# Ledger of designs, part 25: VHH binders against Formyltetrahydrofolate deformylase 1, mitochondrial (PURU1)

Target 1, 298 residues: Formyltetrahydrofolate deformylase 1, mitochondrial (PURU1), of Arabidopsis thaliana (Mouse-ear cress) (q93yq3)
Amino acid sequence: GESLDSSVSPVLIPGVHVFHCQDAVGIVAKLSDCIAAKGGNILGYDVFVPENNNVFYSRSEFIFDPVKWPRSQVDEDFQTIAQRYGALNSVVRVPSIDPKYKIALLLSKQDHCLVEMLHKWQDGKLPVDITCVISNHERASNTHVMRFLERHGIPYHYVSTTKENKREDDILELVKDTDFLVLARYMQILSGNFLKGYGKDVINIHHGLLPSFKGGYPAKQAFDAGVKLIGATSHFVTEELDSGPIIEQMVESVSHRDNLRSFVQKSEDLEKKCLTRAIKSYCELRVLPYGTNKTVVF
Below, E stands for the ipSAE of ESMFold2; O stands for the ipSAE of ESMFold2 at other seeds; V2 stands for 0.75 times the mean of E and O plus 0.25 times the DockQ between their complexes.

## First folded at step 11 (VHH)

Design u06 (from t02 with S58T G99R R101S; framework vhh_vobarilizumab_d1; at its last look DockQ between E and O 0.30; V2 from the best seeds 0.00; counts 0 for: pae O 11.1 > 2)
Fold by ESMFold2 at other seeds, look of step 11:
Structure u06 (fold): chain B 298 residues (1-298), chain A 121 residues (1-121)
Amino acid sequence: as target 1 above (298 residues)
Amino acid sequence: EVQLVESGGGLVQPGGSLRLSCAASGFTFSDYAMAWYRQAPGKGRELVAGITDSGYTTYARSVKGRFTISRDNAKNTLYLQMNSLRPEDTAVYYCAKTRSSYGPLHSFDYWGQGTLVTVSS
């Protein structure tokens, strides 16, 4: 009845669907027909079928009227297709309805990544809720970052660590209400027991282009070596140091005209941008596991 | 803590059969899809078979018709019956817990230590 007035424009909202299954004839047709049958309109569709694995990956972006296609029905309709194709992974997000992912940020002394992430978050460019910031370094309450955290009600937890005691049980308790962790220059190595106990993704930022320069490679050493290209890599954390699946990499040229200060500045700029882009891609469902140590990034 | 423990691997002649088992703990087994992956030396890990919480199955093309995935929710155990084995099936086989249909996909390790299957005369 009363809501059927032809002069009322529909309110359309965005949805994202990611699908990963064994490759088969007709998957794209079935997924697109599902959206179209409910009056949705596809704005973008990405597909990847690797040659040597008989698997199918896709990511669709669409708009739809949530009155005509209720949020729970969207889930049910895609789940029916997922069951038909035996999909191991099928996820839907509707950003205007679904809660933002909750994250905790871990760092050590350097805060350039944290500061950039907090600014992007405040500007609405990082689609997360930040539950807390954890560091093995104490900070004075009158610093810019600490005032920012206080103004926004984001707890800062100082967890004093040593090389012999990383206090991982304390960190696990602090982060239990999160969807994933972000290491924003956290210079302690997370143990395999921590990773198993946490049980969810951990995203790191590394100085350098992995797999080269694993471990710490301070900017001073690269500067003294006369490198002409610097980089940053954001990747998932696994038990093997700096070897997890890569999400994002960025590069920049350097030359003899850079002094140490400008070299370090370029390196830090790469790190903060690389990490924030990786997190945004992850939250937008653009990052999918591929093989044992690769990703598809739509 | 999610734990997956594979067993049942071994040496078998071409054309033979093996049955792999995966004991699962640390989660409500009946609520999740499960899968078998395999990795031959020097190669990437590949999906072999999957089974949803409702029992719907999928198979890699290379094993369809020869392998059968199944689950026993009362025993929290995943199985892979492997028939008509070929030398190219030689690999370490891993049991994996898959993600539900909600939330972000993530790549953190949800599989066990593996069990070796060797197909050789």
Scores: ipSAE 0.000, ipTM 0.309, lowest interface PAE 11.1, mean pLDDT 83
Fold by ESMFold2, look of step 11:
Structure u06 (fold): chain B 298 residues (1-298), chain A 121 residues (1-121)
Amino acid sequence: as target 1 above (298 residues)
Amino acid sequence: EVQLVESGGGLVQPGGSLRLSCAASGFTFSDYAMAWYRQAPGKGRELVAGITDSGYTTYARSVKGRFTISRDNAKNTLYLQMNSLRPEDTAVYYCAKTRSSYGPLHSFDYWGQGTLVTVSS
């Protein structure tokens, strides 16, 4: 092989590759060799081959020298392998080079998910650009969250809605330059026409463990029913309410020792964590379609 | 409003050829992966061929070497050239578009009306 002659160490950057094709002998070897042959080093590799589906899914994390393996060559090399295996998906991201995903956040009255996402974003733990926040509830400019948004240059758009007019054309205009939408407790149902007009992914947070508890399940109702387990579900939005492919679910035990206040706090903690994890997984290329309405989440 | 309109189906003898077209409107065609699916009576939909926005193609094993998917981004049109047709190719053929032009997933969520292809003697 080719030797390196420099006494100066190269700067290595991370890359992620996701691959989905019909299962065949030697896929992992070929993908691994592609990375190794270019001087890259694999730091993590996940594979899933479901029984009876004859499909292969993988996600690799690697580091490489972008001088020796330029970004465009990375695409070309993985595309060659994708062609050989007839891949349904072959996607590379290089976070230090590739643009961050642009998102808009939609919410109604409750802001616990928005606040958590803003803090994670500020801490550098969500690799997104937040283009705006949209709500069907007006907020006073001197509230903590509104000052946060102003300080960081994130527009807040109040879009008043009624049962007869969800203002979906106005929302579409506000979000046309985003990569995906996040419903951070947005309590209005998005129509099939909105979803088709937007044409990109929409990720929601639901209180409860879908498919159970569809449509809404206020914490007070669960508390009064004496449940011992609470949950939250983050999923892709489709035209069928609360039925899209699930990305993340979280669960926590509750008991007679919880009063309404602690019960509600646990529920809100689940929702904000669940949504944040789902968004992170999506941005890190961990979420792939599987079957009719399922996902692989590496 | 996304619209996908298939045409070119019909009756053909075994060994014959057909060319399917799909006229697309209501979205930036060049940004999306496109596909042809088919559905025989009593069966589920099956991927026949797909083509990414960058032009990479994928084929079902049963049609590889006989069918060719292509796209004309200037005309917003997806094509399927079907050669050496067999009775097993009889199905309704659907043009499909991915849900998202961005992100890691090629989930084909938008479908045309379909065009019937019948291969019989």
Scores: ipSAE 0.005, ipTM 0.345, lowest interface PAE 10.1, mean pLDDT 84
ESMFold2 (binder alone), look of step 11: mean pLDDT 85; pTM 0.859

## First folded at step 13 (VHH)

Design v01 (from u02 with L106F; framework vhh_8fcz_2; at its last look DockQ between E and O 0.28; V2 from the best seeds 0.00; counts 0 for: pae O 13.0 > 2)
Fold by ESMFold2, look of step 13:
Structure v01 (fold): chain B 298 residues (1-298), chain A 122 residues (1-122)
Amino acid sequence: as target 1 above (298 residues)
Amino acid sequence: QVQLVESGGGLVQPGGSLRLSCAASGFTFSSYAMNWVRQPPGKGLEWVSGISGSGGSTTYADSVEGRFTIIRDNDKKMVYLQMTSLKTEDTAVYYCAKTGRRYGPFYDFDYEGQGTQVTVSS
């Protein structure tokens, strides 16, 4: 016969809840009680109440037993609280159950951001599914990046573009089943029609500290000008060039001891790190709208 | 094009009653939760009340709970705010709002109309 074995322990899984509403007494207590009443345990809790705005933002991380608190009940319980406080946003994510975000990566000639993202993705440090890579530059099949993409079954789509024909309808078809787009050094400006047709977030990496250096500024010209500080900015794309809400910014000092090669290398290192951190923060629900064109990043 | 047209505001005395209306067009009305927000004189916007797309779930700010009732009529594409026991602190421009701009999974409210003035004074 068969024997009963009661030694199996339940598996606890992580959850994230983000809440945004008008500020009121008792919000944290109510949210915390919801988790505790279902046997969950809070591992981290961030709160932001902006000065003179009468609004409340929070992000909680907790663990729970999905048998005792089923995924759909988690949604319902937090929605009840959201309705009580008239919340603008109440969003739950359970990474081990919920599908990973599906993204497409767009780039032109330079691949330092693509390579960094692929390595982080392979190492399990970037919680996305990469559906495809799209570029307006053809690449030889014998390169390391192309062999990587082939080995992992990630399609590479070469879309030949000009300033007069950006082929945006072709790109829209390729990305229709994605959750958001990542511009990993894509040098063509996406039109307002593309942004409306896509209808979802597009995240870009810009060389420089916005808003001061909108548009292009080649690294050699900055080097020849003798700048002492370089930067990178990752932001949401809007119809106005390089003006969307900022997600992440990074800076680095440079000096006369940097030759052109080391200057360019520092710039590229900033860009790849800045973009990768922005994407990770976005996928972990750390990036919230704030004001007209600002963000909270928990 | 989304349009929200508020009406029904006016001058009332404390303790009085008033019913606000909002006519909606340009979107699939029953698919969206609807809200009332208000702007008191010299202050920022305050959320007042919300109602689910089906009308089955309602919520209220603590300051108005028990005094205000939000109602929707999906056939007529209307949202109402029935206000009773009005106080001077209820004086504000009232706006009807639907789901606004999205950042990933997050939303903001759209305040498309000109609003309707409610003034509570003796």
Scores: ipSAE 0.012, ipTM 0.357, lowest interface PAE 8.7, mean pLDDT 84
Fold by ESMFold2 at other seeds, look of step 13:
Structure v01 (fold): chain B 298 residues (1-298), chain A 122 residues (1-122)
Amino acid sequence: as target 1 above (298 residues)
Amino acid sequence: QVQLVESGGGLVQPGGSLRLSCAASGFTFSSYAMNWVRQPPGKGLEWVSGISGSGGSTTYADSVEGRFTIIRDNDKKMVYLQMTSLKTEDTAVYYCAKTGRRYGPFYDFDYEGQGTQVTVSS
């Protein structure tokens, strides 16, 4: 016959596994066999083994049938392999089942990074929940960004600041239920006390190629200096200004044909793209600690 | 300067018990999770146990759960590993570690001392 039976075809969902341990013979074979034995199919597999450190890093991306390989069994199976190799990190995420990361966005006056992130979030290309937007600048309710936030039920918190009072305790209360913070052109320096009190990752966007352009380096200063390359850097925030581990960097050529307006526009385009790519990489478990102040970015 | 000093290791028979100690200095001790890691002969470091800064949450590798207990004393800046029902597979140099830089769900271990040798054999 023409009629189908009542059985439902399997629905395959994506999973990601990251692994960090001492390097040893057979790690990739064991990890890949674990996935294959449960009927999963590997779509991507990245490995990094640095010279002289005797360590192994990997990230696998696969699809699987959650009826045949339940979410808790995925954890158990990878944990068994982690025990065999004494792994320092073994993490699984299944984006369609696991909760999205919750973030707050901090900014000052310029909103080009915020607007890009909101656009990507609306399009489903940034897998986060945005709990709120915090700024030390008040915005009129009829602006495009404020109407977007209202339409989507995302709170905007104006937290006025001075040099003497950055209102960090107020910000800490607003963000305590987040997984990490994003500084989308927040021009106030977060103190060591804030970073300790928050206790989770903070990701920033810097307008230049670190380490060479640390601190506030306005686009006009670079333009007047006649540079031929501009850049943007997204990095983790640490107590040392603009010195945290780098997640993503981007560059753009500039020339004598750029006026100040086109120069600034190119710089802003780099910043928004660099930050959104860094956040996406972080949420997809592509960013792993490496060495003292470095990252592996798969 | 961060310092971690391990002690309390020794030679024991299978089924025996030991209590490892770690004295910490040079950082705000109660602000950081603390861990025990070990290095079996000829192998790399493997994680054993962790305890939150407040001491309210503990975690263990499956191979030691039910046999080992991690404890901290924030007033004395000490962390301990109480080991019971020891097996030959527990033979290793044991290090205490401060949780270091954290990148999302990932973390590293910082500032290990010289370690303390635990040998389980007949």
Scores: ipSAE 0.000, ipTM 0.238, lowest interface PAE 13.0, mean pLDDT 84
ESMFold2 (binder alone), look of step 13: mean pLDDT 82; pTM 0.842

Design v02 (from u02 with G56R T59Y L106F; framework vhh_8fcz_2; at its last look DockQ between E and O 0.07; V2 from the best seeds 0.00; counts 0 for: pae O 17.7 > 2, placed apart)
Fold by ESMFold2 at other seeds, look of step 13:
Structure v02 (fold): chain B 298 residues (1-298), chain A 122 residues (1-122)
Amino acid sequence: as target 1 above (298 residues)
Amino acid sequence: QVQLVESGGGLVQPGGSLRLSCAASGFTFSSYAMNWVRQPPGKGLEWVSGISGSGRSTYYADSVEGRFTIIRDNDKKMVYLQMTSLKTEDTAVYYCAKTGRRYGPFYDFDYEGQGTQVTVSS
């Protein structure tokens, strides 16, 4: 015969919750209990309470059964806690249910960051949908990058720019259906009007360690200064050049045996890694605003 | 539909005071934290201050702590930002923002209307 089997193993899926409010006793207990009461299990929990600021930041990773705790109920349950504590930020992502962030990639001539991001994206290591690639430089259709883009159905848009016309309205139209913008060595300065018109985050990669080496050619500055440490910085874009909140920085040692060419090559390797790590951290809700120009990166 | 209308900006000398107002409609106002964000020249949006739905908790960016006060009136559905000891660095367009109920981007604020310009100059 046939038996009655009432035990069905649930499909457990991951969730992430980020919380920011005034510091108060019992927040961690309340957030943890919310997850546990619904049969969820916490896999990781990070908390930051800055000295003298009386604020609380947390990021939790958990798994749960979406049949027992439906996606909309997850939102409502965390919103109830957010209202109780007057939270400034309460965000849930469930990667297997929620749409991936949609991004556009902007670049100029150098494509080392674009290539790395495309490879990481193809390998499933960069959790985004790439809607298009935009450049102020035309590229031959028979290059590896252009063949890759065509194979995956990712449009490449050449936007011919001049100092008098950066074509920012054209770019805004191309990126209107994105969640954030990635500057993968885009060497044009985005105007305040562009930034306001876009109204969402823009993440950049800078060749050098900010704030010490601002501007367009930081490797030359570092080489001439005789530094023993070079690097790359990924940051949010603001109207002031290279001054937005920093997301990730990476460094490498250099010596008298390096020339300008090897400085540039080492920096390009750092730029690839720095930008991809910054984007991944952003998409995983690890990057939170802190103060006026700082970040918490869990 | 959610609507947030900012007012009260203007030109003021350093050390002066100014009060910004935000009229809210289209949602259950007392259920949501409200915020002020600003866009200084040459920078992106930055968070300035926040207040819980009940009004019991207030929060401030380091750069404005002790100089700005956020207040809400749930009966009138208003949020205010009382600014004192103003500095030239406070020059910005100021926006009122509501927290969202759904998941969203890293900064989950709504800002409606055109904002209000605050200019602090000698």
Scores: ipSAE 0.000, ipTM 0.143, lowest interface PAE 17.7, mean pLDDT 82
Fold by ESMFold2, look of step 13:
Structure v02 (fold): chain B 298 residues (1-298), chain A 122 residues (1-122)
Amino acid sequence: as target 1 above (298 residues)
Amino acid sequence: QVQLVESGGGLVQPGGSLRLSCAASGFTFSSYAMNWVRQPPGKGLEWVSGISGSGRSTYYADSVEGRFTIIRDNDKKMVYLQMTSLKTEDTAVYYCAKTGRRYGPFYDFDYEGQGTQVTVSS
């Protein structure tokens, strides 16, 4: 309502709108008119129309006065346009009003991705609420990461697993209130039953460029093969290992001057950056479905 | 080969009921959300209802909420739309649609059936 701002002066807040429909004449004009008619100002507008596929994708960033254009009216106004064009998706987020996405982080022994995500989260650069951290490895309470979690009130759940019992029902219960899961180097393969039972997105980080070097231990394989580029891939999890739609990939050059230690360090640096960027893009509504196994990333 | 075959359409009077069926083949049915979309005469496609792969979550357009029920049977690879309290505005060709992937709040439709006609008139 009218009382969201301070009583001193109007405050403008950011909004994001993502639109996906069959391509047609006039879509951009109609969407921009919607924002302008309510006194909003567009700060950025991205459009993608793939060749030979009669679909339209857009993502707009705008600022607006929530007293003049209340949050529910924003939804109604864009829904009217969505109906006119038969839109597949029309999604609005207003980060200052809408709740942050809730996530749980799963990992095994290596914590370089977890540590980076916690630091970015603390600095306000990762727009999520972290409900818990789950691992199949126990950690001593006097480590830096465990002290960080305790200081911020983030539960750490040790879930002891065996190859015969991955305890997926226990994990499902722990994560039932999340919007999506992040696998920050969780080295257990999630079953199709887990994925069906969870029913929401799971985002993973893979050590290497997909589709190459699938499976375990890709750093040593790549090092022994003498590659000149290494990478990391963040993708959605599906039943097929390391084959879900890709969100983000990063690469770095390597040479004969790298030993295995420096090679691994460069790989770990890529992984933490790649995963963090993928999660941020997802939360900012930049990641959309495209084709059978592709994404649009605005 | 993905195939979706709709059936159960027909002529019905306002206030009546009708159940649409969609038989699915050629994919792992329980892994994908399924949807009903419709095309009224001379208009574009309108999303009607969706159901998650597990069947635990159902969604409805405002215009049909409380009147339509989406149901799936993963063993038989069937999705249904139970329609009640039908209105003349519900006249359309109804299609079932498979989503490709679920990306947060976003869905797309990989495949649609041939459709089944529903006509509501007195």
Scores: ipSAE 0.012, ipTM 0.332, lowest interface PAE 8.6, mean pLDDT 84
ESMFold2 (binder alone), look of step 13: mean pLDDT 84; pTM 0.870

Design v03 (from u02 with S31D G53K S57R; framework vhh_8fcz_2; at its last look DockQ between E and O 0.20; V2 from the best seeds 0.00; counts 0 for: pae E 15.0 > 2, placed apart)
Fold by ESMFold2, look of step 13:
Structure v03 (fold): chain B 298 residues (1-298), chain A 122 residues (1-122)
Amino acid sequence: as target 1 above (298 residues)
Amino acid sequence: QVQLVESGGGLVQPGGSLRLSCAASGFTFSDYAMNWVRQPPGKGLEWVSGISKSGGRTTYADSVEGRFTIIRDNDKKMVYLQMTSLKTEDTAVYYCAKTGRRYGPLYDFDYEGQGTQVTVSS
């Protein structure tokens, strides 16, 4: 017989489940019953059903006892429900058990996004493994960033590029063992061939509110135009420049009291925050593709 | 190498019929649910129909239910979409897609084919 000893306390760990299928009656009930039947407790549940589309998106957060509900059984139980509804997507992550996403960071001259990401990563606030940093600009080994990378065993790869040779095959080799790429102010345009060869998501930061101010120097352009609102956009990369599905946007007011320097600093602060929030949302399974060029962000 | 090759599209009049085919290779076909999705002109990608691994369960978008039938043949590694009573609103590029054991929230469908154009007009 099973012991009634109260000193055997469960150790509960968090789990996340994302579900996407054709809309039907009873989906939430079945998903929640699955969790509850194993002694799990739902901490949050988000649902989106787009207008005039017959599809259902959901994301649940729960805690559970991995002794009572083993990791592989979690997958099997949700897969049974996925089969019942013909699900287009059913994904579970259990951060304390599952491996972190592996990423590579690409940048050019400006490193404000890289520095912020490294600090968040060091503080345990960005749940990724950084496999390498790639840049088309060489950096002196005695800089703070380079010493940080060396201290933590993160390779820095200088890949010299020209207008005629972007070295995309070399970059593909360097990043082949990653789950997604982050462009932290990488100012070279990735070709369609690169995107097909990589075959996984690429997340970029743009220094403006898309679709406005496409191109290379939005902060200067916005300052010269006298705008009263600035922003930053983090989005997925597609073949069309600065046009992929948007993950996160941030805005801030500016005025005549800003000079170019303060204007640029405000823009850089938005870029740092926007990119790191987008990556965190992606890793927490909060970002779901929707339509041709949209996202659901739970 | 995952390959999905769609065929069977064409130009038809309203009320006509077409049968779309999808030849699959490069993966264990019987391990995946399969789907048809479409992209109408000027609109986003729409899910049309899905079929379970065994073929025992089929699902349809409301706009096509009763008019379209999804079928699979696991021995031949084929998926079909039998389309009848076609309307001008059915004009789109049609893709077949696998779903199943992949993970990550951004990956709604795994499709790599060129699609097949269906045009319904007088």
Scores: ipSAE 0.000, ipTM 0.197, lowest interface PAE 15.0, mean pLDDT 83
Fold by ESMFold2 at other seeds, look of step 13:
Structure v03 (fold): chain B 298 residues (1-298), chain A 122 residues (1-122)
Amino acid sequence: as target 1 above (298 residues)
Amino acid sequence: QVQLVESGGGLVQPGGSLRLSCAASGFTFSDYAMNWVRQPPGKGLEWVSGISKSGGRTTYADSVEGRFTIIRDNDKKMVYLQMTSLKTEDTAVYYCAKTGRRYGPLYDFDYEGQGTQVTVSS
């Protein structure tokens, strides 16, 4: 019979490459040839060339044999192409080899976003390591959320705050070894000094469709106003409130058939889905800076 | 806050040498590949050179290969660009930039310093 060689397929692993340079003829061909020449196979390829800007953005997903194309050689081969085109960005990520992004989650009273993220994380659908959860609200140890955190060894830090002392130095110390922060309904405004001291990305979830409805717009007020659309926006935090580059937005219709309870449930469902999708897009290298305050989201 | 401070530029004659320095702070320096980019007068940014996080791999634009050397010192959180055989076309503002996994999916030069001016003329 059959040989063991004929019954065994090579083990292939996924890779992602993001490229940003001045636009030129042949970039896609060169990038795809790099992958193909090493026996890799492209599973997805996205390109954006903005009108009148003479720049090129791409994101490729591929599979490859890490024995035939070692991780360090993947970096070297794409860097050679980057040299040729004077690229401003060339980044490779190999999720099965490279460490996951480390995040901390900040929240206040409402935990619907935290609960969703913990469930997605447990299911392997959120590609992060959660280093801790920080809140200005204390929670009882027997709640489902607190038992979940204890079971998985995720610290919960209660940081009591006042209007006069937001305890930002304490929070900075707790999060110093993270790759980015997630504000999962954290109702304190982070100061410019905090943002400078942290020095890495902070991703927020806002109730509403920015740039409309900046600041607070509680569900009760929207319900009483008779709105027909509700939304959620996930964006980067900057010093200007609710004005940073947008990562993800979601909308849903509401009608006279919604009471306050169903209206709030729909709003919360949008928020948790929007934030989760934004974090996943960020970790998969799909979110790239573009223009003054825009993003490319592949 | 990511901070990159470039220095060592100046006026130099063709054929001369300069060594640019970049002091880094606000991030774990040894986790990131580092690069030099430059902006010639009236032109866009051009990538010049890159160095892996360990320093074991270096890459160069064709126009500078053989003349420029990138090195890093992870203990001092410094990256350098040793420039020799300088030409008038090397005149530009030179910027130091970080790249890599811990840079995240947004590749933004907002953390880039003021740059350092290199002027090559007689």
Scores: ipSAE 0.007, ipTM 0.290, lowest interface PAE 10.3, mean pLDDT 83
ESMFold2 (binder alone), look of step 13: mean pLDDT 82; pTM 0.848

